# Designs tried in a protein design chat: VH-VL binders against Uncharacterized protein B0228.1. Part 22

Target 1, 207 residues: Uncharacterized protein B0228.1, of Caenorhabditis elegans (q09220)
Amino acid sequence: AVVTPSIENHKMENASVTISKVPISHRPRGFTAGSDSKKLAVQRFKLLISDFLSDAQLSKSIDVAAVGMHKGKSMDDILDDVYTRLRRTLSTKQISELAKAQKGLVEDLDEKSAKLVKARVKRMIVYSFDPAAEQIHKYATRPSMAFALIAETINERFVGSVKDLIRDVLTPKEYDIFRKHYHPHIFKLDNIGNNTEAVRTTTHETF
Key: E = the ipSAE of ESMFold2; O = the ipSAE of ESMFold2 at other seeds; V2 = 0.75 times the mean of E and O plus 0.25 times the DockQ between their complexes.

## First folded at step 10 (VH-VL; framework fv_utomilumab)

Design g2 (from f3 with heavy chain Y57W; at its last look DockQ between E and O 0.60; V2 from the best seeds 0.77)
Fold by ESMFold2 at other seeds, look of step 10:
Structure g2 (fold): chain C 207 residues (1-207), chain A 120 residues (1-120), chain B 108 residues (1-108)
Amino acid sequence: as target 1 above (207 residues)
Amino acid sequence: EVQLVQSGAEVKKPGESLRISCKGSGYSFTSYWISWVRQMPGKGLEWMGKIYPSDSWTNYSPSFQGQVTISADKSISTAYLQWSSLKASDTAMYYCAHTEYDFLTGYDYWGQGTLVTVSS
Amino acid sequence: SYELTQPPSVSVSPGQTASITCSGDKLGDEYAHWYQQKPGQSPVLVIYQDSERPSGIPERFSGSNSGNTATLTISGTQAMDEADYYCQAWDSSSEAVVFGGGTKLTVL
């Protein structure tokens, strides 16, 4: 019921300032979009967050998100705007996959608990990205500048911290069940590299 | 009510300079892109370039880069298209059009057009 | 930067369905918009964001965008629909506005 604000605020503050000052050398693996900031944002999202959406769906979703961020909308409102447009474009296969994930979540929990798990996951995403959206609003004097700022926000460090928060706000059972039905196709919950966190934390700086 | 009102028709000789205008009203001028579009007699629409008046950032079509200057005066909500030396081939209709988000929204309002005729 | 290719003309009989295509590399990744232009008039937005119809545009106008091709469809085509039609999109690599070459719709 109680989320520790200091944990979220600390990570969000670091992510916000890092976005505005992150050099080009922090680009993740698989980046091939040259200087096209929207393509970079699409590629990073697919690599780090989810490859469930087609390139077309994701590109247009990022357009809607960029507008919301430029206007200074909350992440809650931005996500609602994106979903409202996206749901009209989902294929029969995508709808079936979402339905199966939801059904499995409800079967392994119960309908109320499944809704609460999804709400907590969404809450962590919103709280993590709200400060970044605020920075994008403040610094993107032209709307299309938002794409570069979004691409810089979607990096291994920041996305990894969001995934850690999601793990922290769910019980181990809730996390395992959510992961079973949503990971990796709908929502990627593991970090890039396929190693344990210990290897990435304790061995070599450049891992 | 959103309006884009362009300056009147121009008849000019080759070598003369010209600045035509597009005055916006009924919206927040600095928050909307203004594009200039050329239409030569009997031809299609050609995007020339655009300006974001808030920071005066401009982007030109490669075909028009260095050929014209796009500018804006925020204090009077007016965008401009300017030639330093007109050619007969500049004879065309010129439209301004606006959009809030160039990657998302369409150009929902267009000026009435400014006919520029360049003849000796 | 990419071109948007439209057929130069489309002819239909009154009451029939007209389809005007607009093709471009990666056009499916961008929102497509459509403009109608009648002789001596400014362009008028008839479809935006692939498939949305502005207020005042007849319901017989519809649009779609998939597979790098956007399509403007006019059902029950009327003589007053005779006009030039342009598609338009955004190019993320150059941040440029891109218009198709235009299609003259003739209602025979």
Scores: ipSAE 0.819, ipTM 0.916, lowest interface PAE 0.8, mean pLDDT 87
Fold by ESMFold2, look of step 10:
Structure g2 (fold): chain C 207 residues (1-207), chain A 120 residues (1-120), chain B 108 residues (1-108)
Amino acid sequence: as target 1 above (207 residues)
Amino acid sequence: EVQLVQSGAEVKKPGESLRISCKGSGYSFTSYWISWVRQMPGKGLEWMGKIYPSDSWTNYSPSFQGQVTISADKSISTAYLQWSSLKASDTAMYYCAHTEYDFLTGYDYWGQGTLVTVSS
Amino acid sequence: SYELTQPPSVSVSPGQTASITCSGDKLGDEYAHWYQQKPGQSPVLVIYQDSERPSGIPERFSGSNSGNTATLTISGTQAMDEADYYCQAWDSSSEAVVFGGGTKLTVL
């Protein structure tokens, strides 16, 4: 079950708070030499969250999300916008994999419980990312700056905290069944992979 | 509704300065990129650079860096393209075009073009 | 820092399907847009975001973007479709706007 007052005491917004010792003014805006902020955001998403989507699907999904965040849309609306466009590009194989995962979830739980499990997972994602989206809206003075801010937000610590919340809002049985059918191909749920980040990120210095 | 109205045709001599304008109306001027695009006679479209009027951030094509200045005056919803010293090779049609999100949306409105003729 | 390569010309018979390609490294990772330009006129957006058609553009115009190639397709091509066509995309590494070199569509 979900206890809303308990959730409010988690510092899930820590990804938006910089702990940088380097002032933002030391990093030029825009054309960073050899750097591509959108490509970095794509790479981090694939590493930490999911490699289910192709590079093309993910790159374009991040474009849509960046626009929504820059405009100050809620994370619910942003996810709806992304899915509306993304669903038209899913391959037959991807659709089949999603259907198989859903069927497995329903068979191992039941239809009502499967819906509730997925709704709670989505709610934790929205809850965790809403503050980050607000920060991006506040600080992205032009649209393309959102990519660097998104890449900085997608880091091991923040993504790990979202995964911990997902585990906390499900019973052990619900979590095991969800993980069985969705992890790792559709959603990466293990934090062990997060401990292997090879490149020290300097992108949180930008935010 | 949405319009981009450019300043009129220009006939100039080499070495003269010039500033042409692009006035936007019917939309939120500061929330849209303005790009300048050159088209030499009988040639294709060449992106010169863009400005985000909200913060005046500019980005130039390497081919045009240092050759022109792109600016905007938010108070009158107008973008500018400027030359300090025109060359005969600057003879071309110049378009402004706008887009809300440069990585997502197309250039959905274009100005009518400003023909610049530079001859001695 | 990539170029968008288009064939310089494409010829098609009236009523047939015209296909204009636009190729670039990682172009499938970006939204592609297409513009029609008739002599003496400003470019007109005919396809945006790979496959979307602005209001007022005939249904015979369609688009796709896959891999390194975007394609503008005109079915039932008419004489009034004779024009120059340009693809355009965004370069995430430089945040630059990139136009293809253009394709002259001739309807014979």
Scores: ipSAE 0.829, ipTM 0.913, lowest interface PAE 0.7, mean pLDDT 86
ESMFold2 (binder alone), look of step 10: mean pLDDT 92; pTM 0.945

Design g3 (from f3 with heavy chain H98R, light chain K26N; at its last look DockQ between E and O 0.57; V2 from the best seeds 0.75)
Fold by ESMFold2 at other seeds, look of step 14:
Structure g3 (fold): chain C 207 residues (1-207), chain A 120 residues (1-120), chain B 108 residues (1-108)
Amino acid sequence: as target 1 above (207 residues)
Amino acid sequence: EVQLVQSGAEVKKPGESLRISCKGSGYSFTSYWISWVRQMPGKGLEWMGKIYPSDSYTNYSPSFQGQVTISADKSISTAYLQWSSLKASDTAMYYCARTEYDFLTGYDYWGQGTLVTVSS
Amino acid sequence: SYELTQPPSVSVSPGQTASITCSGDNLGDEYAHWYQQKPGQSPVLVIYQDSERPSGIPERFSGSNSGNTATLTISGTQAMDEADYYCQAWDSSSEAVVFGGGTKLTVL
């Protein structure tokens, strides 16, 4: 039997994929300023998205992101601003771990496919978070209010929906290979499920 | 260019009221926090509180909560620090300073200071 | 509440490197800023966002911030650098601005 070339499978998957906005559901209007919303955002990011970055790296990245969101910048521009500063702070170990993950991805796919996989993952993240960034711009009248809105946006349902979109824009093979090299240390791809006790314990004191 | 110009030195008696001012120019006044900072003779800088003129939100140091009132009139780009009843211990230099993002940017411009002397 | 601790004084000889520390719990999680104040003058920002130098500040001023400690470093110190130096950060729990107690730099 003759197998279909990988490129045709990618084209078929891409041609049939529609990208929809990830909704932000049931959100309290206006987190109260004065709670430690930045630490909550850091904690939720580490729990749901990635614990690869140190607390310091993540806290400062969230600062830069909050400024960008308050100013109404696109998520693409916000990520560029964050990366410009974050790259200077990566440890040699972190750089090595990223290089190892990239090398594994290239070996198991190929250089072109590895780049496309990472580009699609990034596009899903940008697409999913752009509407949240727009809402933060609209509602964060003071710059630090953005932290509460960021923390509320990073919740189990929303992050789970983003992870589902990432899975949908990759072929099963691409997803399995990406997951093999990036999950869970660099990027958490499994949903924590509905373990509300763990999430509630983490967020209990902030409200 | 950017300036913060404070009102002149004051000599007061205990129990008197006082309002000192800080006028910003050369920038978008409502986009920057204004903090008030006390410096007692021979001592360091003490943050008193801040105001975001866009919505008049104020946040006070616990040490100064209830002791002073911080306000702003954005129509004339001016922030204020007020006492309803001065004490001799209020004798100090008072600075205003601006920052765009309190969690990220530094206080890049400071007023020249207002010396308040409260004596018997 | 959150406090930033600086040594009260630091002395260096001209041409030597001065290091002024600022310590606070998890200070490396926040951006630190540094101000120079000469007698009778307003404070002047000399380092912001841990390590950035405003326009007009000599290249001999540099900064770092990691863990619990931020450090202002002045290389090739000159007599004109003699001043009080304050660190400053933001406390995310209270949204308060926090200054360190100040360090008198003496160039002898």
Scores: ipSAE 0.833, ipTM 0.920, lowest interface PAE 0.7, mean pLDDT 87
Fold by ESMFold2, look of step 19:
Structure g3 (fold): chain C 207 residues (1-207), chain A 120 residues (1-120), chain B 108 residues (1-108)
Amino acid sequence: as target 1 above (207 residues)
Amino acid sequence: EVQLVQSGAEVKKPGESLRISCKGSGYSFTSYWISWVRQMPGKGLEWMGKIYPSDSYTNYSPSFQGQVTISADKSISTAYLQWSSLKASDTAMYYCARTEYDFLTGYDYWGQGTLVTVSS
Amino acid sequence: SYELTQPPSVSVSPGQTASITCSGDNLGDEYAHWYQQKPGQSPVLVIYQDSERPSGIPERFSGSNSGNTATLTISGTQAMDEADYYCQAWDSSSEAVVFGGGTKLTVL
């Protein structure tokens, strides 16, 4: 069977549902005193996506992402901008852990297959978040409004759907090998879709 | 050529009103925050508040909330700082400065300053 | 971080390295910027985003930011570097701009 672009349909459904449930644009005076949408985005990202980065690294990565989204950059360009800055702040331990994961992926797959697996994972992330980035560009009239929209986008349902797509775009062997080397420390892969036993209603932020 | 040009020095008496201006040129005025910064004689820089001219959103330091009004007229690329009733303690240098992204970029251009002197 | 604390003064000999600190709760979670102000002049941005130099700022100016402390470092300090220096950050909870109290750098 021919694979249709199901990710595009999934992304559109998740993006519209996320935005319509809690419209951030209705806050009376920008972001109400005492609210902290960026800290919420950081917390949601660590809970749902990855706790590999420190709070400082993640907070600053979200700053860079928010600017890119506000400017209407593609998610590919946004991720490149984030990595360019983030790379300078990685600890020796973090660098070693990334190198170990890459080495393990290459050993369990060949070098060509490892590259393709990572490219497919990135492609699913990009396709999943592009509609949300477009909504942020459209609705964030001031740059800092992007933080609330980012925090809103990172929820259990949406992130779970992205994780399902990552599993679906890889063969079972490729997924098991990718998961073996990246989950859970670098990239949290559990809680994807209907197969998980527990779904939390509390949330975490973008990467 | 980016410039922020402020209105000239003012000598006022307590109780008088005052509006000073900051005119931006050489850039997209509505895409940059304008902050007002007070510097009392011999003292440091104090952030008073900011405006995003695109939608006129303002955010004030708690120390200055209700004490001044920040506004902008985007048709002439000008931001304003206004007092309804000056006090002697308002004697200071006042700067405007711009930044594109308040959480990320620094204030890369500053006005020349407006000296406000309030005395009996 | 609502308040940023700087030492009131720092003194160095010409050619030595000056180090000016800026302390605030979780300051490392935000980008820090640094401004130089000479008497009778407007502030000038000398470091932005923790460690980046604007065009025209000499390479002897550098910066770092981690934990609760940002640091402006001037290597090979020259007499012309004598000025007041201010750090600045953004407070995510209030979206307020925060300046440090300033540090007078004296080159003896």
Scores: ipSAE 0.837, ipTM 0.918, lowest interface PAE 0.7, mean pLDDT 87
ESMFold2, look of step 10: ipSAE 0.829; ipTM 0.915
ESMFold2 (binder alone), look of step 10: mean pLDDT 93; pTM 0.956
ESMFold2 at other seeds, look of step 10: ipSAE 0.787; ipTM 0.905
ESMFold2, look of step 12: ipSAE 0.828; ipTM 0.917
ESMFold2 (binder alone), look of step 12: mean pLDDT 93; pTM 0.953
ESMFold2 at other seeds, look of step 12: ipSAE 0.825; ipTM 0.915
ESMFold2, look of step 14: ipSAE 0.802; ipTM 0.908
ESMFold2 (binder alone), look of step 14: mean pLDDT 94; pTM 0.956
ESMFold2, look of step 15: ipSAE 0.817; ipTM 0.908
ESMFold2 (binder alone), look of step 15: mean pLDDT 93; pTM 0.953
ESMFold2 at other seeds, look of step 15: ipSAE 0.801; ipTM 0.896
ESMFold2, look of step 17: ipSAE 0.833; ipTM 0.916
ESMFold2 (binder alone), look of step 17: mean pLDDT 93; pTM 0.950
ESMFold2 at other seeds, look of step 17: ipSAE 0.794; ipTM 0.909
ESMFold2, look of step 18: ipSAE 0.797; ipTM 0.902
ESMFold2 (binder alone), look of step 18: mean pLDDT 93; pTM 0.953
ESMFold2 at other seeds, look of step 18: ipSAE 0.822; ipTM 0.915
ESMFold2 (binder alone), look of step 19: mean pLDDT 93; pTM 0.953
ESMFold2 at other seeds, look of step 19: ipSAE 0.784; ipTM 0.897

Design g4 (from c5 with light chain Y96H; at its last look DockQ between E and O 0.63; V2 from the best seeds 0.77)
Fold by ESMFold2 at other seeds, look of step 10:
Structure g4 (fold): chain C 207 residues (1-207), chain A 120 residues (1-120), chain B 108 residues (1-108)
Amino acid sequence: as target 1 above (207 residues)
Amino acid sequence: EVQLVQSGAEVKKPGESLRISCKGSGYSFTSYWISWVRQMPGKGLEWMGKIYPSDSYTNYSPSFQGQVTISADKSISTAYLQWSSLKASDTAMYYCAHTEYDFLTGYDYWGQGTLVTVSS
Amino acid sequence: SYELTQPPSVSVSPGQTASITCSGDKLGDEYAHWYQQKPGQSPVLVIYQDSERPSGIPERFSGSNSGNTATLTISGTQAMDEADYYCQAWDSSSEHVVFGGGTKLTVL
């Protein structure tokens, strides 16, 4: 069966609105002279992603993402830009861990189903960050203001919503298999009652 | 082609005021940071401060805060570095340089420098 | 702000490999850039974003940034490479631009 483009766009629009329900101010609340907005953004991303990336890798990935968001690039292009820079810094251990997770996913599903699961997860990451990227493009007069806006948007509620969305768009079997091979080391998928690690902005189908 | 052209060399006495300029061309002037960099004779590069011309936001090195004023005139795509009262220790070469994203991109274009000599 | 520390000088013979280091607290969390300055000239960007080479810069120039130390490497060093070299980074806490003290490369 076929899915019309208008139906697919409508679904993404609805989920995007849900994630962005908490309004943000034109200027980030709580910003003070001497505060380190980038360090705050890094700390917030640790709520959304696993400890798979080092602090250095995450910090530089956020720089690349912030520029893309400030320029108004699509999230797909932003993720490609981040991956292009990040992949040159991955350790042999990190590369092996990604390969192991991919191999396990293919063994437990099959190549076609594994690709579809990963594509759906990537789509949800793009969908979750689109509203934030639009706000950053709209309100960041100077490029470094992007860090404060990123930090405000990526909060505990946002993290929970992303994890719920990933669970909801996969079947229970698909979710269990994805979780088995990617959680907790690559993605932190535990949801309720935890202080939760940030979802990586750098997740890509092929690491 | 992107170009940063600075005003000519200056010979001054202590206590005099001075404003030197850096004119940008070949790019969207308001979308790039302009930094001023001092180089004393035989010494290294010292960052003095920067301005984002779009909103005139300035950020100064602590060593230069209160010692100089950085400004810009968007209508003529020009940034300025100004002293209200020069000291002999201000004798140096002064460069302007620009970058689009201060946390990511390097300073890819530099002016030719303005030599300021302050002596009695 | 934090300081970027470079050796004051490095000497190499023509054809040898020169390495110039730049160390700073948390430098590994930021992109490092490198500038070449010849006597009487403005600085010229030779490496940006740790390891990228601008158009027109010879392939013998390369860079890396690991463990809070950035390194500029010049292979097959030529007499024309004799210059002062500065590293530069961004300090997120102050949003300041930070330059290293510079390294004089001498090619004998």
Scores: ipSAE 0.792, ipTM 0.909, lowest interface PAE 0.8, mean pLDDT 85
Fold by ESMFold2, look of step 10:
Structure g4 (fold): chain C 207 residues (1-207), chain A 120 residues (1-120), chain B 108 residues (1-108)
Amino acid sequence: as target 1 above (207 residues)
Amino acid sequence: EVQLVQSGAEVKKPGESLRISCKGSGYSFTSYWISWVRQMPGKGLEWMGKIYPSDSYTNYSPSFQGQVTISADKSISTAYLQWSSLKASDTAMYYCAHTEYDFLTGYDYWGQGTLVTVSS
Amino acid sequence: SYELTQPPSVSVSPGQTASITCSGDKLGDEYAHWYQQKPGQSPVLVIYQDSERPSGIPERFSGSNSGNTATLTISGTQAMDEADYYCQAWDSSSEHVVFGGGTKLTVL
């Protein structure tokens, strides 16, 4: 009967910083440049998806995700593994804010509809990330190669596409209520696809 | 039962070459990192470097880069630590240890150690 | 490419709680592990992933990691706990393994 906070929504980040337009030439290959791909993944997550979690929480969650992807686990199982560890590290304030968001969702919809909304949001996240997890499993000969691919996957276009799918899978009423209680404090749900006027200081050498 | 068995103690003179070994059993050898760790007499643990046997990728501590060679023969589940020219300062205990995911899991199994003594 | 700093020694009376610290820049962003080493023996993992105990490690061993400091705590300390203790973490910038300098625990 008790609702459990959903970790799936914690992987979203609103971009509040203007991003400079960068022409599409060649995607960065941080894998070969020896850059710190895990730090980049954390920075991109906070910029585009959510700054609700601390750097420490994100860094360790990405470790767990990277292992799951390298082992070839489904994205559902990977998210469950991440949530299992992450929930033990949440502060009292974080727990309270998640509970408030869940309670608001239930009050404005009802218990059954709130569960369905969250399940559909999770489904779109899983659907969107499964292909990246499959690529990592297939091609990463060493576990740490996963960090570079995770960092590359978390980009403005891809995250924007996930946000679009979440909006499309919900009715307008469901989406407005979900957004009211989760955005922007817990998750960044507004699309930044056309706002490319500034890229945060994370730049890559074109290869 | 996971086991890491190292080669026996060595007594060498300065300038001689040496290769010591670490044989793994009871686990998937190619899916685990092997690290080499030096312990000077009465001193702490020093990470020297590691190898991922699946693709032979090596990564060395800056203190040991160019001083030793780490390699593996996955057909016999064995990792190696090699010096081309030993120095008296190489006198130490050398451990191998393994971990599945170096950023997440600890080194849960260690070899028994190989004592290397380099003296005139 | 960062250093982990431990106190060289810690002394406690039997039955009391021992705390061994491990400090490093960025340590809070990584999982910390702890090893016990008795004279003439190989190190033994006693805490991994900040706070988890391997099978066979007594419940009096616990761990935490926050504020760039990891702490190994031994409650009800026994004479058999006398040993050297090392913390260890991973450096994401270099992918290096990093050990602390070690702490000698003495039980008086």
Scores: ipSAE 0.832, ipTM 0.920, lowest interface PAE 0.7, mean pLDDT 86
ESMFold2 (binder alone), look of step 10: mean pLDDT 91; pTM 0.942

